# Ledger of designs, part 10: VH-VL binders against Large ribosomal subunit protein uL1m (MRPL1)

Target 1, 266 residues: Large ribosomal subunit protein uL1m (MRPL1), of Saccharomyces cerevisiae (q04599)
Amino acid sequence: FFHTAKKLYADDYKPAAMSSNAPSLTKDQAKKRELKRLVQRKAEAKRPATASPLYMPVTKALRYLRAAEVGRPQSQQTINLTTLVVGERGTAPLSGSVTFPKPLRYIKIAAFTNDESKLEELREKYPNHLIGGADLVAKIKSGEISVDFDKAFATPDIVPALQSQVARILGPRGVLPSVKKGTVSDDISSLLQESLGSMPFRQRGNSISIGVGKCYFTDREILQNIISARAAFKTAVDNQKSKKPNILSKTTLSSTHGPGIVIDFA
Below, E stands for the ipSAE of ESMFold2; O stands for the ipSAE of OpenDDE; V2 stands for 0.75 times the mean of E and O plus 0.25 times the DockQ between their complexes.

## First folded at step 1 (VH-VL)

Design r07 (framework fv_roledumab; at its last look DockQ between E and O 0.03; V2 from the best seeds 0.00; counts 0 for: pae O 4.7 > 2, placed apart)
Fold by OpenDDE, look of step 2:
Structure r07 (fold): chain C 266 residues (1-266), chain A 124 residues (1-124), chain B 107 residues (1-107)
Amino acid sequence: as target 1 above (266 residues)
Amino acid sequence: QVQLVESGGGVVQPGRSLRLSCTASGFTFSDYGMHWVRQAPAKGLEWVATISYDGSNKQYADSVKGRFTFSRDNSQDTLYLQLNSLRPEDTAVYYCARDTYSSGWYDEGAFDIWGQGTMVTVSS
Amino acid sequence: AIRMTQSPSSFSASTGDRVTITCRASQGISSYVAWYQQKSGKAPKFLIYDASTLQSGVPSRFSGSGSGTDFTLTINSLQSEDFATYYCQQYYDYPLTFGQGTRVEIT
């Protein structure tokens, strides 16, 4: 039963491979066809999730997905949320960030500042993260401290030291703080707070996909993450400065090896 | 920044093969059809091939049909052009270009973004 | 294949001049024409699509017109940076085809 469900999801949204032998449509015919498809996709987006033969309540879906992952390492089993996006030509892809109540991955961060008062505050608040000033920079430079953090933030005052001393170390790893990346601020506390638990998302093609949990998470934890993702996606749509914004359509939950199950995401 | 970077060009003998690559950055590569356009020295522009956003549809110029193969890896944001049975007349700068249309099943066929090109020289 | 006949092949102009380049299609192609600028040793730059729509970031001194078989690129006041080769291109049908190019040289 589960093998057939994977094929149906992949095949249904495969644009019919125009068989190489299809009479070459005129450009106008092609555009007209595309428009028709868009209209159909929009119409489908308005259908309730319950109308799908693959619909299940989230709790039931999670049971099935967990069952599908039995016998596999729990740490590798991710629950993914995929939402189809319907948009017109010229509409910008949706992007944003989601702050999950239960993050999928622990992110280690580094924070750099020469402000001693800020250092103390940050060390108290984030004891499991790398917080430091010139001393930390020196330790990274010397190799005493390995670059095992996923993100780094800095106040402007220490940026020259980072650039001069550790840019060659942090840069290739993509963790060098920069104004351009928004990882440099006088309000470093706010940056850290916003970054911790935040997961970026981007529309790719006609969908947004994001991990919303691990299989060992509770149903409640996963549900909360789904709710957060929903809010973030909606916000992304609302922030589109377009006369014809993108539309969120069918949403599915899947696991690493599990099928896609349609859920109510409205 | 939206960017296309071609690579794989070089000097080869007639009858040999070469593989060109084009790496995309700064945009959702999988949303766009992609093209190859070439320009022989001191000549005009010539369309070579088109591949749809998902690779399901491929078009080739008659001059390269049966010899060139167009492919893409959307997971790597990379476009490939396999050049087989190369001829002296294939000597050109090869440009990868992005289609103006995104997220559609058809290609518009106009080119809004170009790479800097890679030179292919076929000489005995 | 649809042939795009571009004219003239080359001409000299001065800064401030109004420049007109024409492209004729061998058959009706509606408005599916694009224009490109190419400077020596550089990749082409996208200027105009759908015969008359200016690409974002392209100066307003560039304009396109035409439908059916006859198309025109106009540069209202030629600037020093506009000395280049220009190409028309049809995307009405495969194979995609370019005009022969028009070189605009400084007088």
Scores: ipSAE 0.357, ipTM 0.704, lowest interface PAE 1.9, mean pLDDT 90
Fold by ESMFold2, look of step 16:
Structure r07 (fold): chain C 266 residues (1-266), chain A 124 residues (1-124), chain B 107 residues (1-107)
Amino acid sequence: as target 1 above (266 residues)
Amino acid sequence: QVQLVESGGGVVQPGRSLRLSCTASGFTFSDYGMHWVRQAPAKGLEWVATISYDGSNKQYADSVKGRFTFSRDNSQDTLYLQLNSLRPEDTAVYYCARDTYSSGWYDEGAFDIWGQGTMVTVSS
Amino acid sequence: AIRMTQSPSSFSASTGDRVTITCRASQGISSYVAWYQQKSGKAPKFLIYDASTLQSGVPSRFSGSGSGTDFTLTINSLQSEDFATYYCQQYYDYPLTFGQGTRVEIT
């Protein structure tokens, strides 16, 4: 009863409710049949995950998925989460972003400020990132420190120095902090926290898929990421402000060679 | 530096096969979904195929479905496109391209890094 | 499949001109549009994604706008290196599709 992620979400792109266009039906009868199938799908979406024969608690599911990836480079193996979405045909697809406590990919960040107390705070919180003031700007200008960061943030007090000294270096790489991009703020601690672990998601067909961890992550790290994904998906549903909102249905965890395992996401 | 290099193009008769390769460098290849896009001489761009970061999920344009097979080898940072039963309409420059953002099986679907392409000509 | 229709198919302009290229989708695609620049004999260059967000290293004279079905690419002061063919691309749903291209020429 095990299957790959390709089989799972390829099968879910064309729901059975859309395959019943018999030529003997009138236009009104076809619409009534479509509505009836939607009601049936909504009822099925409300059934508890434990009713599925493929259900496991998350920690047990992770053991099977990790076992299926034995002998593979663990840094290359991602645990995928897929949630089915039930909604009316014309409903806009769900989209949003999720901030994971444990990001799947290390992102090197630079933070610039002339505020000495901010420098001390940020260096303590983010020891593996590039944190500095005017000295750091000068070192980047001279080439003493290479531009090896993916994102950069600044307080307003250092923006003139960035613009005058390193705009030629950082601008072409797209990492020059600016108010327009939202990378300049008095509160760059909040920007750094939100930026780390943030991942976009959107509905394709009748499902949402996103990576929630690497196989080498601990159970706790993956569980916390799953909780964050659930909260983000629920927020996306709530933000639709629709009279007929989408319903989040069955959720599975999968890996490259592991089965699709139904979990209790709620 | 981030780079994609295609190879394996050439001139072949209709009905024959070719295998294209794309070698990646300068980024973590196994984090990204990848694509093939082609361009017939003096024509526009046509998406051909997509492969997930791990190779487990693939999508094909209808014009090539059943004839082309996309695969990847993450240990060699290399993509492969097997072009079978080639037709004159398959004559194009073939580009490999990196997806702008991938997370597990999720791929955004836009292309931020392109190779320079390899030419495939199918003619009698 | 979602069709992307570009207008015009070609356009003659001088340096310093403001150029606008339009792309229309056959259905609503939210903001899932990218723009590419391609010079003859070269690979496409990624310019814009999410309809309006500039990729790193793209000059600020480029801008994008639109949502739903109608999208534009604007070059606010055309430079000599901007004479090229421009493509829009939707990534709302598979199959991924491009517009037919707009050739921006010197005259």
Scores: ipSAE 0.367, ipTM 0.710, lowest interface PAE 3.8, mean pLDDT 84
Fold by ESMFold2-Fast, scan of step 1:
Structure r07 (fold): chain C 266 residues (1-266), chain A 124 residues (1-124), chain B 107 residues (1-107)
Amino acid sequence: as target 1 above (266 residues)
Amino acid sequence: QVQLVESGGGVVQPGRSLRLSCTASGFTFSDYGMHWVRQAPAKGLEWVATISYDGSNKQYADSVKGRFTFSRDNSQDTLYLQLNSLRPEDTAVYYCARDTYSSGWYDEGAFDIWGQGTMVTVSS
Amino acid sequence: AIRMTQSPSSFSASTGDRVTITCRASQGISSYVAWYQQKSGKAPKFLIYDASTLQSGVPSRFSGSGSGTDFTLTINSLQSEDFATYYCQQYYDYPLTFGQGTRVEIT
């Protein structure tokens, strides 16, 4: 299944590839065409968003996207942001995380630690989440508490108890804390701040796509999320510290059934 | 404190020109879109023009399009509205106003801070 | 252009009264409505945005409601400083447009 916005951006950023309608080329000719296409994409990335025939100011874009989703279930009314990325072959994909002022989804978490001081701090900050030590592990093992959380985190001191007592319960659900998954840290409070407020992103092919709001969010809420995404994407570019860094190009707002609309972003 | 101060109004004959200025203080001017709104004597409010945070995008009311030019100088925290080919119906108090949202590139189109206004009178 | 029509155009009220001002858009504008208060000889003052969100520093006796085409500004217990002209404004689309105003007069 391929949504309208994905089709549009995939075509725009498509790598130089040979198709059935391409003429027969030598390897040297193919390399020249690939370089020419890269130069063209870099030039396009420098064009102001207002030059696009698909451009709208963000307020007008949100109006059109909301109109397209009228009468649809709220679960389908997501506003998506897609940014094209221009880079040389072999350049590492951009990745990072965005901390949204207005989260799109409630994430219920569980946090495990044997440190009583950390338990008190976390319970004060996160009263609607599952926070505990060996007692919480025991309650999950006995079935007193259902595994109704989306993610779980732990300090290193309680990991052995989790692995020995509840691995067979949490493992199949994909929520067992582990060093490999990055869900174990001695600084668990910082890890939770990043996870509850943040959404990871990673460049896939030639673009980065993330949800930035629901149609029932206010314009300010969606806009604050877009600004946060912009800052995070620019930070990811800066972190490359490369002589030829990736370039953020055309950025589009779309909804499940609406058109792709170019906005001023990069 | 946040403040906008207009100047440049006066009495002018039809067909003449005026240049209005608006100086901002107390906030990061370059983060905000800015607007001009006018009010004829004993009448209601009428939107005149909008300029984006960097001056690259401008919107004008149809009644003034082609005659008025909106610009800004972010280094001086100042707005300018050039009024050309003035008509008697342009007679009004002209207010500069700040957009409600500090986003840089986003103009919401509502007005949270207003100047005190400058009077433009077009008469023969 | 989106036409904004206020009712009534004017009316007399006394301190302590509950005052209701209505604003109707010529087409659906979701919640993209702001309200302003203007006293004689002064610049307008921002009261409400997104139809119902009160601006910081505005007294809690002011409230807004509505969505789509019908919007209302309410003052629960009118104070002497509330005698003014009130304007609604849509920011759903350009050109930005205001209602014609509702003048609230003492007696």
Scores: ipSAE 0.021, ipTM 0.541, lowest interface PAE 7.8, mean pLDDT 85
ESMFold2, look of step 2: ipSAE 0.232; ipTM 0.663
ESMFold2 (binder alone), look of step 2: mean pLDDT 92; pTM 0.946
ESMFold2 (binder alone), look of step 16: mean pLDDT 92; pTM 0.948
OpenDDE, look of step 16: ipSAE 0.022; ipTM 0.597

Design r08 (framework fv_roledumab)
Fold by ESMFold2-Fast, scan of step 1:
Structure r08 (fold): chain C 266 residues (1-266), chain A 122 residues (1-122), chain B 107 residues (1-107)
Amino acid sequence: as target 1 above (266 residues)
Amino acid sequence: QVQLVESGGGVVQPGRSLRLSCTASGFTFSSYGMHWVRQAPAKGLEWVATIWYDGSDKQYADSVKGRFTFSRDNSQDTLYLQLNSLRPEDTAVYYCAKDSEWELLYDAFDIWGQGTMVTVSS
Amino acid sequence: AIRMTQSPSSFSASTGDRVTITCRASQGISSYVAWYQQKSGKAPKFLIYAASTLQSGVPSRFSGSGSGTDFTLTINSLQSEDFATYYCQQYYSYPYTFGQGTRVEIT
């Protein structure tokens, strides 16, 4: 049974407890020591990766990680990249997305627009995917092109044609572009960039971790993904627009059963 | 013009060695992986080996592993395939091929040389 | 290793015909399939990648489709220059493997 004492709480004058904590010199000294340690961590972040006893060139690191995963299912053999982040207390965590040249999970997309300049740009940038206008809609309607793509995107100008001509084909498969699903935009290039091989990242504690490949990927594919991750992390640092931005530090490659290996990254 | 030209083929007896070369022009050779593919007379295509852009990683077909050695000289835009302990079954046209563009999400062979014939006969 | 099986091994066709060549992988390879055309006495020519995307400069009468284990190359209206042998190839994992080839001969 809980007593309802609303009337007593409303009528009683309860002065706020006055806490008179006077800061001591000991607190100031502790703060100064923490600042000195932060300066040291920032200096260590600038130390060459080759100075680490755990350092290897990326290609040698990949050979060791692949060896550790021999006999495991291909779909479970992921290579992870972890970058330590040094920053002052209160600085926002780094976040963003990286678009990999070789996604860990391949997705095929279709993109529809009536804008000829956008078609030319998208076909040049994304030659692996289905890009077209009314001609592509007609080919899907006729069955000349199969609906084997995982996602579809469109500019607003072609949506009526999609709704009238191929909604019965694309709708049941869950791939009909719509404003509600966020798959329709005048800036279709940005939508494709976010969706094709795009992996979000967010700083957790003092590090950022992201998968950069599978053991069955070629070294070149993994290296290209690592380079893309580096660019994305540096862009996230630049986007902070902070007087005291975060600093990227030691970066390691690892796999499920393999060791953590330091690489030249930041 | 992007071009690959193979050389070094010839007629050789079983157990002997041969060195194939492939010279590249018209693209940044040091930025791309390279491949060797062979084709026996009246037969299909068979992948032989792949080498990474800086030469640090190499992959071989099981049929040639331990006998063939792949190398590259990025300063000379040249690829080499050392064929050791040759067998009659190694008789084929050997093609040098360039890896596709890094940004295009595929490891297909987009540029091929004209091939060089290796005949292993007693 | 991933086995790539083409069908048919050969057939005769006439100009104007619609030609279909099938390629089957022994396991799932997503869309990591390329197609090549080889004319007698010449090096292979790159046609299609990612199962369905035409290489720049390849005529639009060529098309590819499929995902997973079953893949198809189609020539919508065969021209005299299309009589050749066609190969599929998986680049999903090492060792890279090709189909045995399909020869398209004139009738």
Scores: ipSAE 0.000, ipTM 0.387, lowest interface PAE 18.5, mean pLDDT 81

Design r09 (framework fv_roledumab)
Fold by ESMFold2-Fast, scan of step 1:
Structure r09 (fold): chain C 266 residues (1-266), chain A 125 residues (1-125), chain B 107 residues (1-107)
Amino acid sequence: as target 1 above (266 residues)
Amino acid sequence: QVQLVESGGGVVQPGRSLRLSCTASGFTFSSYGMHWVRQAPAKGLEWVATISYDGSNKQYADSVKGRFTFSRDNSQDTLYLQLNSLRPEDTAVYYCARGEDYYGSGSYWDAFDIWGQGTMVTVSS
Amino acid sequence: AIRMTQSPSSFSASTGDRVTITCRASQDISNYVAWYQQKSGKAPKFLIYAASTLQSGVPSRFSGSGSGTDFTLTINSLQSEDFATYYCQQYYSWPLTFGQGTRVEIT
């Protein structure tokens, strides 16, 4: 059943036909062909996603993509979102960042504060991370807790303790919190949310591609990430302030071994 | 008490416009996807539009796409449905309805657990 | 669009009866089905979601079952307040669609 779906999608892209030996074009002929293609691409961007023979509702698409990745390592179970971008010649590529409600990459963090209310809040939100005050600093200094975290954050009130007790341990690993690095804030909850969820993107050629989830994420988690990506892409378009801005067009979901499936997005 | 209160319905001529409002109370409005559902006289329920918790994702029924605009003001706990180029077939009771909490389990995300009482829109020649 | 077809469109019943309403989707929608009750002149009331999960505050005489394309709403012992129109709804994909409704009338 999946095998039939994948063959249908492969046919739609027809990459072999595009590589045929075409006769040489003059510069004027090439320019006219480019203009005609641009007009067609702009028209296609206005078509509803449901008009595509490759269209599926997100939940059905996820079912197919998960099936394709059965038995594969978790590192290969990424769900990718690709949005085609239609632009005039000379328009700058879109770029920006998106903050995902459900990050794709697990990173272990350490968070340091002397504020008891912030400790309680952070331990509730981040139960599998290292969160503590002076006691955690002391355990790192003694070697009781190994430095296996990817990033560390702190409130200003504990920075002196970090500098005096563990700077020689955390500094060489690049994880010592500092104002200069932007890893110290009174609003540590916002800083953690931004740091754990933020993902940069940049248009390459005529598309933007970004991971939006893992096969083991819930449908809702992937959908929430897709919604966030849409908002970020639209913000990037708005930020161009151009008379002829880029237009977001067809969007597809795919996985490492699965088909490209068109979804309702732009 | 969770409540949705609708307003803005009325009788209008074809081609005219109306703006419907829905005021939410008793819950964290900014965390919920919201919907408009309509029901023509003696007919069944018809989904009209969906808006995500932050307003970034909007979906419309094909019959109203390009004519109706859904928006929300999270600072005022209010939804708006702008009805333009109204047609006789748009005559219906319009209901404001709540979806699942964005941070919830996802078990009923685009189902409707709380409904307003509806506001009647009549488009007559 | 996913079509939701209810059967029957209407029927007469008496208090104490067991009532069964069927809803068929035009394609596989897993368990993304909700059921609503609507009384004359009133807004719909949420009864069931995820095909079989009863909403808090809904009497236990209501139950739902099914997956894929075939779904059922059952009222095990019909009460006087249960005479209403019932709707199924899929929330598997946009556009969201409802069944045409089943009117349960007093005999």
Scores: ipSAE 0.000, ipTM 0.407, lowest interface PAE 14.0, mean pLDDT 83

Design r10 (framework fv_roledumab)
Fold by ESMFold2-Fast, scan of step 1:
Structure r10 (fold): chain C 266 residues (1-266), chain A 125 residues (1-125), chain B 107 residues (1-107)
Amino acid sequence: as target 1 above (266 residues)
Amino acid sequence: QVQLVESGGGVVQPGRSLRLSCTASGFTFSDYAMHWVRQAPAKGLEWVATIWYDGSNKQYADSVKGRFTFSRDNSQDTLYLQLNSLRPEDTAVYYCAREYLDYDSEGWLDAFDIWGQGTMVTVSS
Amino acid sequence: AIRMTQSPSSFSASTGDRVTITCRASQGISSYVAWYQQKSGKAPKFLIYAASTLQSGVPSRFSGSGSGTDFTLTINSLQSEDFATYYCQQYYSYPYTFGQGTRVEIT
């Protein structure tokens, strides 16, 4: 009996841990501690993802994340990718854009070209968008087609027709294709792919976070978007042209209500 | 039996065009990203272009960007590489290759596991 | 673009020899390196990925190592069928790039 009773106050009192007389770190000591932590973070970044207790293959991770979001609104069913970034003091934050094969948001576009081969290709790839040449320009001019699209693109060969016939209609709405806006290109297919799937990213603190899909996307669609994000992040690192570039570290998949799951990414 | 067969190579004069084809068999073509890799006579390998499984993402080497166009027809299990404005330095054997991408893998594998036998493109006057 | 430099460009070897081929990247590419074997008049054959992982069906005498910028392909006890040109390839970022190749010639 006497040996079983413990007083909380007596057990919790730690004078050594509570000492206000502990010496403060000098500026030199603080810098050495920071350098040691940086070296440890760089070493951690090079460890395989499989060493993490939170690791699982992407397809298994997606099963867990989907289960966590059952019955939730679609706006809350986003799968997020977060990559930790290790950098030295003064290294610029990573930023760029990812072009996703499977976009997370829908935008309605219009695409204009006089090239019949390109029209056929674009109509096959983008059947739910407005694709046309002089015929589409005429329908917009006549009012047969309402300007309800979010963005418009053109090849150089149709720009004169756009300027002469519909600039007064599209210009005030901010959707007139122009070289200055980057919405005119001979390679219109690549331009559309970049615009429809494009999502900006920017490093905040020690991480980059980006949505890579919705729970209702297929596994392959999400995997394809993850691969695109990986390529874009690697490109952003390469573009730093720094002797001390940022290092991509642990990458985690998560959802609004699900766990953080480590995946093999960087 | 997984196989890639290239065709369409030949001898052309500078400034002309040529279309290469690559027919896939023995696997689900629509699940794989595909590549073109070329090799000039007695030289090393040079990556030319990639196209993703659904045709969405296309990447080109700087040396061919704007002149070559990569496309695929998943219904016919066929790749196409349109070569425009050909130059003598484009002379090479052109290989199509399948990207080794295992969706169940713990790693991202962008290597080339299956290659065709190649088709020779000669650009000469 | 990431430049991949192989050394040596060529060397003579005999069956039973241990041969080592080096590949150096112009920047850090983690372990995103593949190795290929190409015999005269043939398409390349996939050997190794992720710097050190041997492809199924490739003989165990082949091995790869390295991380960051320096990578090595080793053939222990060279066989007659191993006389070929070997290429490294980075798949860290587009554009994908190959080394210039190392020719292993019979002595």
Scores: ipSAE 0.000, ipTM 0.381, lowest interface PAE 19.2, mean pLDDT 81

Design r11 (framework fv_roledumab)
Fold by ESMFold2-Fast, scan of step 1:
Structure r11 (fold): chain C 266 residues (1-266), chain A 129 residues (1-129), chain B 107 residues (1-107)
Amino acid sequence: as target 1 above (266 residues)
Amino acid sequence: QVQLVESGGGVVQPGRSLRLSCTASGFTFSSYGMHWVRQAPAKGLEWVATIWYDGSNKQYADSVKGRFTFSRDNSQDTLYLQLNSLRPEDTAVYYCARDLGTYEDYDFWSGYTDAFDIWGQGTMVTVSS
Amino acid sequence: AIRMTQSPSSFSASTGDRVTITCRASQGISSYVAWYQQKSGKAPKFLIYAASTLQSGVPSRFSGSGSGTDFTLTINSLQSEDFATYYCQQYYSYPLTFGQGTRVEIT
């Protein structure tokens, strides 16, 4: 009986009726409203992340997100980073690329150079990729090595050999290095680093979202990727050359099925 | 070998201040986050404050926020808890404790578990008029 | 704040007994639970973290289990040095909170 009486009183409760015919805003009122919201959003962007009730240190957040993805296939175990962006109406969206120390997607590459010093350096740094000079070109031409790589890069000094010996093999597959494609450089180490770890980002609406790791990555690998994302986003802000640049605001980590957890980022 | 030793407790009147210290030995102090936990007479454990390995990311219990200040000196392997505007309800044994996590395992953005693997023996703070 | 409630608050046991202490969180905290042992007049001793991971050097008779809101600490074949107060602690979110403690007394 106590439960029935309580439920009856709750069912009889009706809040005062609210007007359903509120007038639409004029253009001037809408502009004033936008300005007030912008001021509020800029103030929020300056608050420390640790003041948020949803704040966690990154390692704690990662343990929670991994738990949410248990039993899911590897393709669905992505850890995403979302940063809110505050800016004036009409300011160009932020865009750029992040080079991750631990890439989320591995691509197999081939790298060609006649420079012995560069060959030694690249073989040490990229042991699981195809790296060589004229000898590698000859092995591809003979069919000793199959063309199973996703991209290929070269220094200018080996391009004539590539054109004369393997263009008919690599060209049809779209992997022949060329100046027009941006796959030829004297600084091949920088080019490979950009290509193997690079992830583009673009601001959509008021946020930037990118993957920063997989649940099976180590905490340190994900943290290093987050640090790289932070640097890239700040560089994009600096490159706006605007009197009123965008401001990076609240940043959250999430997984495909997990909630957003606030982290210290901006 | 691994040890935390608290000092600075005592009997003090309401509204006064005390500074607690905790000296660490036997481990790389600068790699660990550190905590303060207190226990009032005949009561259970109550978390007070947290500080990361580098002195950043300080967290405080609502009951002490604005009155207590946590700091560390990594060059001296020492923690400090400044207790201001003390109240009778602050009467407790104060323990310093080491975080289970370490910065070297997780980089500077982390290294933080908020579980406490090493505890000092505590120092008694009595606030009485 | 997340409230941690231990059950029972106290009980009597004899050496050789299998003892179970329960800890319940007021909301889901995944596996972010640590357990501590405190003897009279001494500092707490760390036993378990992540609900079930035993700290190095802690006797194998101690074990932990649970996830979400319900957690247990089990002592298989209680020894005389195990008579103490046991605390659970959540580290899912700030503020960090402890259970009220469970006192294990000698029969």
Scores: ipSAE 0.000, ipTM 0.397, lowest interface PAE 13.3, mean pLDDT 82

